# VH-VL binders against q8ka87r5to149, part 6

Target 1, 145 residues: q8ka87r5to149
Amino acid sequence: PNKFTVKAQEALQAASMLASSKQNQQIEPEHLLSVMLGDHDNIACQIARKLETPVDTLLSVVDREIDRIPKVTGASATGQYISSDLGKVFDTALKEAEQLKDEYISSEHLFIAMSEAGVKVSKLLKDAGIDRNAILKVLTSFRGS

## First folded at step 15 (VH-VL)

Design y4
Fold by ESMFold2, fold request of step 17:
Structure y4 (fold): chain C 145 residues (1-145), chain A 120 residues (1-120), chain B 111 residues (1-111)
Amino acid sequence: as target 1 above (145 residues)
Amino acid sequence: EVQLVESGAEVKKPGSSVKVSCKASGDNFDVYAISWVRQAPGQGPEWMGGIIPIFGSANYAQKFQGRVTITADDFAGTVYMELSSLRSEDTAMYYCARDRWGYLYGMDVWGKGTTVTVSS
Amino acid sequence: QSVLTQPPSVSAAPGQKVTISCSGSSSNIGSHYVSWYQQLPGTAPKLLIYGNSKRPSGIPDRFSGSKSGTSATLGITGLQTGDEANYYCGTWDTSLSAGYVFGGGTKLTVL
């Protein structure tokens, strides 16, 4: 569907705040990944920890990529927009939710989509052992409890 | 699906302001922009600005910076565009339009438009 | 004048093919997805092409889009008299304040 869970909306809003704090008008997948992994209560951080991913190292790499995103200042820099790569993540997350017949796009769908959408963070996640199969396996173990 | 309906036509005096509403009906959408586009008689469309309600973030065309304000009322499912310091060249058809994923994929839903006439 | 340049008019007979160009810069077409709009007389614009080359549901495959460098092209095959309209390209632009821009428009006449 076209609606997001409350937790997914909160992550998107946090990504917007992070981009703003970095003077980035473009909201990138890097912003979304950083806020999701940086929040210990986010399901993405919990999944990465379960997979024993070195989350602090991954965050350091993502944050360095954010620092390379162009900064825009001045009166004309008051608004933000979604990058084409983040759009690919959203399209992939929507497709994942549709395939699973879920009513909402969740934080889990966004995390899967970041690994699968073929954007820069996709490589970072896969090199860290995080892909669709690994994420789904962990989610199954969480739900089995 | 969603439909967009602008408020009714207005006749305004030079120097005044106008506030046009755009009410969305149908399914609720979370990550989209609502843009305001005007079209003067015999001319092409002109983007004035837009808002991404989930981020609370408005963007304005440089031509309109300082004269246009775009806001959203999430509970009413309504966005507003206020244009100040009106002059005769502001006479146009005003549309609201939705763009999925912010301003990324173009405006796929349009209102029918509303006329603003600036006449002394 | 628009930062996106389109030919002011094109014409062709029913059944023929036309292309409509849209020329921009690295700050718009070169960096952002292009969309195309059809505007029939007396109506709001209608999205024909998004994401450079994708068609929304309900748009016939006679309409196509492409992008190369800082230029985009709308293709229309099998022209019908109902295709007579104004056509606009649109994209995000960052040369000034970040904002959306439309091309100046192309009037298609079907003879």
Scores: ipSAE 0.719, ipTM 0.883, lowest interface PAE 1.3, mean pLDDT 90
Fold by OpenDDE, fold request of step 17:
Structure y4 (fold): chain C 145 residues (1-145), chain A 120 residues (1-120), chain B 111 residues (1-111)
Amino acid sequence: as target 1 above (145 residues)
Amino acid sequence: EVQLVESGAEVKKPGSSVKVSCKASGDNFDVYAISWVRQAPGQGPEWMGGIIPIFGSANYAQKFQGRVTITADDFAGTVYMELSSLRSEDTAMYYCARDRWGYLYGMDVWGKGTTVTVSS
Amino acid sequence: QSVLTQPPSVSAAPGQKVTISCSGSSSNIGSHYVSWYQQLPGTAPKLLIYGNSKRPSGIPDRFSGSKSGTSATLGITGLQTGDEANYYCGTWDTSLSAGYVFGGGTKLTVL
């Protein structure tokens, strides 16, 4: 698919705003993960909580990683681009959506992608016990409720 | 299939401004970038800047910083490029081009180009 | 004056193989995906290779791309008369202000 759900788009826009507030020109998976986990209405946050992940602790780790991202100042500070790592997440999310025969890339696909794309946030999530299988198990639980 | 339709040819005086539009039609991506690339006669393409509409922020080549403004109208599906303080050396073909995932995977769709001629 | 350096011209006979190099630095080719473009006379550039080595739909496998370190290479096998064109490499650059950069271009002549 070439489209994102409204909620996924909102998460991306929030990630952009976070990056801007941190004076980061590149939008990284860390920005996206931070805004998703920080939003109680986001499926990623709900999944993490269901897995009994200490979300606040994970957010702190992610925020520390964000603080390590290069900062820019001046007229170019507002010009943003998608990082290679975030691109990898998008490619992985697209693959997940296709595999599930979904017409849209959702926050669910993005969260799975972040855990499986082989980027820095993937390791953070796996260290917290979050991987594709764990996510899918929780999603199955949600559907059965 | 996506097409990029650019506005018509422009003839401008030195010191004036030109604003070129690029309208995307068809089944487009939600996450993409529109870049503006110009090409003077006999020269190679030169990236001027771009915008990722979903984020609303534009990037500019240092050479054009302060003289070019790129904006997006999401409702119209149109991206604009305004170049001010025009000079004779700004005479060129101006292309808009689409990238997926911002600027990562190359410009896969190009407009037909807009000729801008700057002459006294 | 281009950030990316290409040979100004290459030539070969039909059926032959040619390679076009693109040299950059750690802030561009070394850190970002490389794309290649073909430009026929009087037309807009056309994407040949993206993501270092991937071909868009419709691009024949005669065209190939590779990247190593801070350099990229476009390969064309089974050269055809219709391949005569200018070829440009391009990539994102973050040396100073982030932006896209093109190579100076390579004119391919089919003898």
Scores: ipSAE 0.912, ipTM 0.951, lowest interface PAE 0.5, mean pLDDT 95
Fold by ESMFold2, fold request of step 17:
Structure y4 (fold): chain C 145 residues (1-145), chain A 120 residues (1-120), chain B 111 residues (1-111)
Amino acid sequence: as target 1 above (145 residues)
Amino acid sequence: EVQLVESGAEVKKPGSSVKVSCKASGDNFDVYAISWVRQAPGQGPEWMGGIIPIFGSANYAQKFQGRVTITADDFAGTVYMELSSLRSEDTAMYYCARDRWGYLYGMDVWGKGTTVTVSS
Amino acid sequence: QSVLTQPPSVSAAPGQKVTISCSGSSSNIGSHYVSWYQQLPGTAPKLLIYGNSKRPSGIPDRFSGSKSGTSATLGITGLQTGDEANYYCGTWDTSLSAGYVFGGGTKLTVL
């Protein structure tokens, strides 16, 4: 699949807005994870709460990491680009969608990919008990609703 | 697959501006960049700028900052590039090109190009 | 001058191999993926290598790419007369305003 669900697009746009508000030209997996966990209606937040993860603590760690991302100021510093780590997340999410035979890349695929892509937030998520198997188990429990 | 088509060739006077469109057709990724690349006769390609339509803000090469404006009509699948204060040195072939995942992996789809000629 | 430096020309006989270098800095090749483009006369550039070393579909395995530090290399083995073209490296650069940069180009002659 080449398309994202509407909810995944909204999360990506929110990540871009967060990066801009922090004067970051590069958009990192940390931005995406922060906006997804910070929105109670996002499936990633719902999954993390079902797993009994201390979401507020995890979110605080992620937000601290965002504050360490380089800042760029000045009139010419308006454009943004996708970091190589976020690119790894996108490639991993695409692979997950293909393996699951899904037509769209969803918020769930992005969340799985953040745990599995081998980027900095992957360690944070796994240390908090969030990995592919844990996420899929929760998603299976949602399927019957 | 995606195809890119630039608007037709143009002849312009020095000091004027030109606005070139790039229409995308076919299936494309939702997170992509459209870049504008020009190439003067006998020269290599020169990146002018680009836009990631889902995010809105454009990036510009330092050389063109203040002279180039890139915008997107994401509903129409069209990106525009306007170059102002034209000089004879702006005579070139102008390409639009697509990069998946923004600017990450390089330009894998190119238009056929359109000529802009700036002459007295 | 070009931010990314390539030799202006290289040549070799059919069947031989050649390498094309691309030298940059920590703000470009050192931090970002490198791509390579082939441009045949009268045509638009064509993506040949992406992600430092990956080949798009349809690019034969005699084309290879690698990156070390702030330098990248395109390798071409089993040269064919149809490989005669200009070759450009490209990458993202964050030294000033963020933007894409191409190398100055290398003309490959197969003789």
Scores: ipSAE 0.776, ipTM 0.899, lowest interface PAE 1.1, mean pLDDT 91
Fold by OpenDDE, look of step 16:
Structure y4 (fold): chain C 145 residues (1-145), chain A 120 residues (1-120), chain B 111 residues (1-111)
Amino acid sequence: as target 1 above (145 residues)
Amino acid sequence: EVQLVESGAEVKKPGSSVKVSCKASGDNFDVYAISWVRQAPGQGPEWMGGIIPIFGSANYAQKFQGRVTITADDFAGTVYMELSSLRSEDTAMYYCARDRWGYLYGMDVWGKGTTVTVSS
Amino acid sequence: QSVLTQPPSVSAAPGQKVTISCSGSSSNIGSHYVSWYQQLPGTAPKLLIYGNSKRPSGIPDRFSGSKSGTSATLGITGLQTGDEANYYCGTWDTSLSAGYVFGGGTKLTVL
């Protein structure tokens, strides 16, 4: 698939806005994870809650990592780009969607990708007990209810 | 497959401005960057700037900052590049090119180019 | 004068191997993925290598890319007459304002 769900697109746009507000020129997985976990309507947040993850604590950790991202000011602050880490997440999400034979890349795929892409947020999620298997287990429970 | 269709050739006077369009057709990714790359006769490609439409965020090469404006019309699937205060040195082939994940993995789709000639 | 440095020209006979180097700095090649482009006469550039060493669909395995430190290398084996073209490296640069940069280009002549 080469398309994202509307919810996934909205999350990406929110991540961009968050990055902008933090004066970050690069959009990182941390931005995306922050906005997803901070949105009660986002499946990632719901999954984390179902896993009894202390979401607020995790968000605090993620936000602290965001604060470490280089900031740009002045004329150099114009324009944003996707970080290499976020690119890895996208590639992983694409593979995940393909593996599941889904037509679109969804927030679910992005969340799984963040846990599996081997980037900084992957470790954060792992430390919080969030991995692909845990996510899929919860998703199965959602669909069965 | 995705194709980029650029607007027609332009002939401009020094001091004027030119606006070139790049329309994406086909099944495109939702997350991508469109870059504008120009190439003067006998020279190599030169990146001017780009935009990631989903973010509405444009980046510009320092050489062109203040003189180039890149915008996107998502509904029309079109990206525009406007270059002002044209000089004879701006005579070149202007390409639009797509990068899958916003400048990370290279420009995999290119337009045919738009010739811009600046002469008095 | 380009941010990325390439040899202006290389040449070899058909069937031989050639390498094209691309030298940069920590703010570009050292920190970002390198891409390689082939430009045949009268055509737009074509992506040959992305992500330092990955080939897009349709690119034969005769073309290879590698990166080490602040330098990248394009390798072409089994050189063919049709490979005669200009080759450019490119990458993202964050030294000042973030932007894409190309090498100066290398003209490959097949003898």
Scores: ipSAE 0.895, ipTM 0.946, lowest interface PAE 0.6, mean pLDDT 95
Fold by OpenDDE, look of step 15:
Structure y4 (fold): chain C 145 residues (1-145), chain A 120 residues (1-120), chain B 111 residues (1-111)
Amino acid sequence: as target 1 above (145 residues)
Amino acid sequence: EVQLVESGAEVKKPGSSVKVSCKASGDNFDVYAISWVRQAPGQGPEWMGGIIPIFGSANYAQKFQGRVTITADDFAGTVYMELSSLRSEDTAMYYCARDRWGYLYGMDVWGKGTTVTVSS
Amino acid sequence: QSVLTQPPSVSAAPGQKVTISCSGSSSNIGSHYVSWYQQLPGTAPKLLIYGNSKRPSGIPDRFSGSKSGTSATLGITGLQTGDEANYYCGTWDTSLSAGYVFGGGTKLTVL
């Protein structure tokens, strides 16, 4: 698949806006994870809650990591790019979609990908008890099969 | 297959502006960057700037800051590059090129180029 | 004058191996993925290598890329006459304003 679901696109756009508000030029997995977990309608947030993850605590940790991202000021504050870490997440998300035989890259795939390929966010998720198997188990329950 | 179709050749006077379009066709990724790269005769490629349409955010090379504007029309699937205050040194082939993940993995799809000639 | 430094030219006979170097700094090659482009006369550049060492579909395995520190290398084995072209390295640079940068280019001549 080479297409993202509408919700996945919205999450990415929200991540961009968050990065902008933090004066970050690079969009990192932390930005994406933050907006996904902060959105009750996002499947990542729902999965985390189903796993009884303290989402607010996790969000606080993620936000602290975001605060460590280099900031730009002035005219250079505009113009964003995808970080290498986020690119890895995208590549992994694509693979996950293929493995699950899905036609689109969704927030589920992005969430799985962050648990595996995100250098920093993978550790954060792992520490919170979130890994690929846990996510898939919850997804199975959501899909009813 | 993804293709990038650029607008036609341009002949401009010094001090004027030029606006080149780049239309993407085919089955494209939703997340990508379109870069503008120019190449003067006998020289190597020079990155001017780019835009990630899904973010609506454009990046510019410092050399062209304030003189180049890159915009995207998602409805038309088209990216535009406008260069103002043209000078003879701006005479070059102007390419648009796609990068899958916002400049991360290089430009894998290129347009055929648009010749811009600046002369009195 | 280019941010990335390449040798201006290299040459070898058909069937031989050539390497093209690309030297940068910590703000570009040292921190970001390197891509390599081939440009035949009268054509747009073509992506040969991305992600330091990955080949796009359709690129033969006789083309290879590597990266170490702030330098990158393009390798071409089994040189063919059709490989005669200009080759450019490229990467993202964050030294000033974030942007893409190309090397000065290397002209490969097949003897």
Scores: ipSAE 0.891, ipTM 0.945, lowest interface PAE 0.6, mean pLDDT 95

Design y4
Fold by ESMFold2, fold request of step 17:
Formats: sequence, C-alpha cells, structure tokens
Structure y4 (fold): chain C 145 residues (1-145), chain A 120 residues (1-120), chain B 111 residues (1-111)
Amino acid sequence: as target 1 above (145 residues)
Amino acid sequence: EVQLVESGAEVKKPGSSVKVSCKASGDNFDVYAISWVRQAPGQGPEWMGGIIPIFGSANYAQKFQGRVTITADDFAGTVYMELSSLRSEDTAMYYCARDRWGYLYGMDVWGKGTTVTVSS
Amino acid sequence: QSVLTQPPSVSAAPGQKVTISCSGSSSNIGSHYVSWYQQLPGTAPKLLIYGNSKRPSGIPDRFSGSKSGTSATLGITGLQTGDEANYYCGTWDTSLSAGYVFGGGTKLTVL
C-alpha cells in the first residue's frame, strides 16, 4: 500500500502544524505521537486509555521532548521535511500494512510503528506498556472477536 | 507506477518569467515531495526547490530564494514552478522529480524534462 | 565549487570494479541519508542507491553504496560498457536553508 486513510492523513497534517507552531522544520515522531494522543477521537488515544496508560503523563513527556527540537526562524524557515526517525516510522507502518494485506496505511499502523520502529518514542511507549502485541489485543477487543 | 510530465518547452526573453507544470499520474505515495531540478548544458543537476503537498509548504535552495515559487494543486494533481527575472544563465533543462517520503530517500521518479531557453 | 565533492572522472576495463567518492560535511552527509544517481547521455538521472546503501527494485547488486562520517562511496563491480555515464551523489543539507544538494558528478569511462 502507498495510501493513508483519511484519519492517518489528518494526524500527519496535525503533526506538521504542531511542528510549524514550534518553529521546527523537521517533523519528528514526537510531533505525530503528541497529536495522536492529544486527540480524544484518535484510535491511539483510545487504545492507550483501554490499556490504562496515564495518557496525560505520557503527553507531558512527549511535549517536553518536542520543546528540545531545534527551532529555525527567518525568511528561509517556511519549508518542512520529514526526519529520518519519522521515515523509519513510515517504513515500519508500511510493513505492518503489507503484512496484514491492508490497502491503506492507517492510524493503527502508525501507532504500532511508533512503538516498534526503534526510535526515541518507541522506548517511551514500550515503557508505558504499549507495544505491538498490546495494541493488537486492544484492537481485537474493539471488534468483539 | 507514477509518471511525471512537465509542460512543453519555452523560449523566453530576459527579464520575463516562466511557469512550468508537472502533472503526476498513476499510483503515488500520499507523503511525497515534488522537487524541481535544473541542468544547464554541460553541467550537473541543480536542485531549485520542492514541495510536500500533504503539508502544503515549499522548500527553496538559498540561491533561488525570491525568484522561484513552487505551488501544488491537489485537485489537478499538478505542481507548478515559476522562475522570475529570467537571465541567459537560466537556460537549462528543467525536471520535476518525486521523492518517496518527503525528501528522505532521494528522487526515484523523474519527468523527461522540459527546456527553457532565455535568449539574448 | 560543489558542496559535495566527487572526483571528476574514473575509468576501468570491463569486468573490473571502481569506486566513486563523495565528500561533504556534518550538515549534509554526516546527518542525512545519501543517494546516488546514474545519468546516461540525453536522459534524466536515475536513482541507483538510497538510504546510504539500499538499492531500488531493478538495480543489480553490482551497485553498492556506503557511508562513513562525512563521506559516501558508490561501488560498481563487474563493469559493463553500458555503465558508462555520469554519476552524482545527493543528500539533504541543513547548513543554510534546508535543501537538497548534488555532487559535481563523476564521469565513468569503461575502456
């Protein structure tokens, strides 16, 4: 698959807007995780709550990491690019969608990928009890299977 | 498979502007960049700038700041590059090229290129 | 003068191997993935290597890439006359405004 669901696209656009508001040209997994956990309607927030993760605590840690990302200002500072770590998340999410034979890359694939891609937020998520197995177990319970 | 097609060749006078389009067709990644790369006769490629349409902002090479504008029309599947205040040194082949994850992995799909000639 | 420096030419006989170097800085090669492009006469560049060392589908394993510090290397083994082309390295650069840069190019001649 090479397409994202509407919800996944919305999360990516929100991550871009968050990065811009923080004067970050690079878009990092931290931006994506922050907007997904901070949106009550996002499946990532719903999964974290089902796992009884203290979402507000996790968000505060992620937001502190965002504040450490370099800021760029001035006339040349309007463009954005995807960090290598976010690229690893995208590659991992693509592999998850392919393994599941899904036509689209979804918010669930992105959330799994953030826990599994071996980037900084991966450790935060795993330390909070959020990994591939935990996420998939919750998703199964949402379907009632 | 993604294909990129630039608009046709142009001959321009010094001091004018040129606007080149790049139409993408076929299956593409949603998180891609379109870059504009020019190549003067006998020279290597030179990156001018690019845009990641899902994020809606453009990046420009420093030497083209203020002369180049890159925009995207998602409805038409088209990216535009406008170069202003043309000089004879702007005579080159102009390519559009697709980068898979924004600018991360380099340009894996290229158009055939279009010539812009600035006479005199 | 290119931000990324490459030797202007290299040559070798069919069947032999060559390497092409690309030297940059911490703001480009040192911090970002390197790509390599082949350009045959009269055609657009073609991506040979991405992510420092990965090959796109359809690129034979005779082409290899590596990166160490602020330098990158393209390797070509089993040279064929069809490999005669210009070769360019490319990477993201954050020393000025963020943007992409190409090396000056290396002409490979197969004698």
Scores: ipSAE 0.744, ipTM 0.889, lowest interface PAE 1.2, mean pLDDT 91
Fold by ESMFold2, look of step 16:
Structure y4 (fold): chain C 145 residues (1-145), chain A 120 residues (1-120), chain B 111 residues (1-111)
Amino acid sequence: as target 1 above (145 residues)
Amino acid sequence: EVQLVESGAEVKKPGSSVKVSCKASGDNFDVYAISWVRQAPGQGPEWMGGIIPIFGSANYAQKFQGRVTITADDFAGTVYMELSSLRSEDTAMYYCARDRWGYLYGMDVWGKGTTVTVSS
Amino acid sequence: QSVLTQPPSVSAAPGQKVTISCSGSSSNIGSHYVSWYQQLPGTAPKLLIYGNSKRPSGIPDRFSGSKSGTSATLGITGLQTGDEANYYCGTWDTSLSAGYVFGGGTKLTVL
């Protein structure tokens, strides 16, 4: 696949807006995870609730990590760019979409990728009981119920 | 397959502006960047700036800040570069180029380039 | 003077190996992925290497890339006369404003 779903695009745009509000030019996986878990209608939030994860506690940890990201201000602080860690998440999400034979890169592929890409949020998610197997089991339950 | 097509060659007077377009066709990744790169005769490429259309923000090389404006059309897959206060040193080949993941991996698709000539 | 430093020229005979260096700093090569571009006379640059060491589809495996610290290297084995071109490294740089930078270029001559 080469396209994101509309919901995945909206999450990416929300991550960009969050980074901008924090004066971060570099968009990190932490920004993406925060906006996805903070949206009650996002599939990532729904999966975490189904797994009985304490979502508000996880969000607090993620938001604290965002506060540590360097801030850029001044007249020359224009434009944003994608961090190398977010690039790893994108590459992993593409591989997941290919393995699942999906036409689009979706919010659930991004969520799986954040747990599996070996970036900082991957450890946070796994410590909270969220990994590829857990996510896929919940997704199967959604389709089978 | 993604292809990039720049607008046609231009001859401009000193002190004027030029606006070059770059239309992307084909199945592009949504988090792409379009960069503008110029190359004067006998010299290497020079990055001028770029934009990630899904985020709507542009980055500019320090050398060109204040003279260059890069914008994207919401749905047409077209990016524009406008260079103002033209001088003879701006005579060059101008390329647009695409990065699949917003500047991260480098420019994997290039247009053929368009010539801008600044002369009286 | 380019932020990324490359030797101005290198040469080798057909069938031999050549390497081209690219030296930068912690604000560019040290923190960001490196790309390499080939430019044949009269054409646009062409991506040879991305992500420090990965090849786009259609680039033969005799082209290789690596990075160590603030330096990157392009390797070309089995040199062919068609490899005669200018070669540029490129990467993201955050030393001034965030932006992309190219090396000054290396002209490869195949004798």
Scores: ipSAE 0.780, ipTM 0.899, lowest interface PAE 1.1, mean pLDDT 91
Fold by OpenDDE, fold request of step 17:
Structure y4 (fold): chain C 145 residues (1-145), chain A 120 residues (1-120), chain B 111 residues (1-111)
Amino acid sequence: as target 1 above (145 residues)
Amino acid sequence: EVQLVESGAEVKKPGSSVKVSCKASGDNFDVYAISWVRQAPGQGPEWMGGIIPIFGSANYAQKFQGRVTITADDFAGTVYMELSSLRSEDTAMYYCARDRWGYLYGMDVWGKGTTVTVSS
Amino acid sequence: QSVLTQPPSVSAAPGQKVTISCSGSSSNIGSHYVSWYQQLPGTAPKLLIYGNSKRPSGIPDRFSGSKSGTSATLGITGLQTGDEANYYCGTWDTSLSAGYVFGGGTKLTVL
C-alpha cells in the first residue's frame, strides 16, 4: 500500500513536530515511537499497556535517545527530512501491511516495524518484551473482545 | 500511475520573480518529497530545494536560500517553487520530481520540466 | 565543483561492461543512500538505482549499484547503444545545510 491511515499520518506529523521542538532536522524512529507511546489513543500505547510494559519507563529511555540526536540552529533548522532509520521502519511497515493484506499502513504496522526493522528502537522494544509476535497476540485479543 | 504536471514556460526580465507549479495526478504516496531540480543548458542537474507535504517542511539548497520559496497546497495536490531576483544565469529547465520517504529513495517520478528564460 | 565526483566520460563497445564511480564524503555517500540517474538527450533524468543497489520497476538487471565507504559505483553490463547517455549519482548531504546533491555527471559513449 501507498497510503497511511489517518491515525498513522497524525502520528507522523506529531513526530515531526516533536523533532522540530527538539531542534532536530532529521525525523527518527525515536520521535515516532515517543509520540505513539505517549498517546493513550494510539494503538501502540494500548498494546504496550496490555503487555504490561512500563510505558513511562520506556518513554524515558526513548526520550533520552532523542536528546542525543544532533540539534540544528539558525537557517539550518528550517528543513526536516526522514532519517534512514525511519525509512527502514517505513519499508518494514509496508511489508507488514502487505503480509497482512491491509490496504493502509497503520499505527499497528508502524509499531511492528519499529520492533522488527533492526534499528535502535527495535532493540529497545525487544528488550521490553515487545516484538511482532507479542504485538499480534494483543491485537488478536483486541479483535476478540 | 502518478504524473507530475508542471506549469508552462516562462519568460522573465531580470530582477523579476517566477512561480512554477507542480501538480501530482493519480494515486500518490502519503509520505513523499517534491524536489525542484533545475538544469541550465549544457550543465548537470542542480537541486534547489524540496518539501515534504505531510510535514509542511521545506528544504533549500544553500545557494538558493533567501531567494527561493517552496510551498505546498495539499488540497490542490500542488507544490510551488518561487524564485525571486531573477538573473540571466537562472535561465534553465526547471523540473519537479517526487521522492519516496522524503528524499531517501531518489526521485522516481519527474515532471516534463518548465523552461524559464531570463532576458532583458 | 560538484560535491560528488564522477569521471567526466566513459566509453565501451556494445555488449561490454562499464562502471561509473561516484566519490563523496562521510557527510553524504558515507551516511546516506545513493541514487543513480540516466538522462537521455532532451529528457528528464530517470531513476536507475535507489537505496544504493535497488532497481525501480522496469529497470533491467543489467544496471547495478553498489556503495562502499564514501564511494558508489554504477555498473552496466551488456552495453547497448541505447545506453548512451549522461549518468548522475545523487544523495543526501548533511555537511552544511541538509540537501540533495548530484554528481557532475558522466557521459557514456557506446562505441
Scores: ipSAE 0.908, ipTM 0.949, lowest interface PAE 0.5, mean pLDDT 95

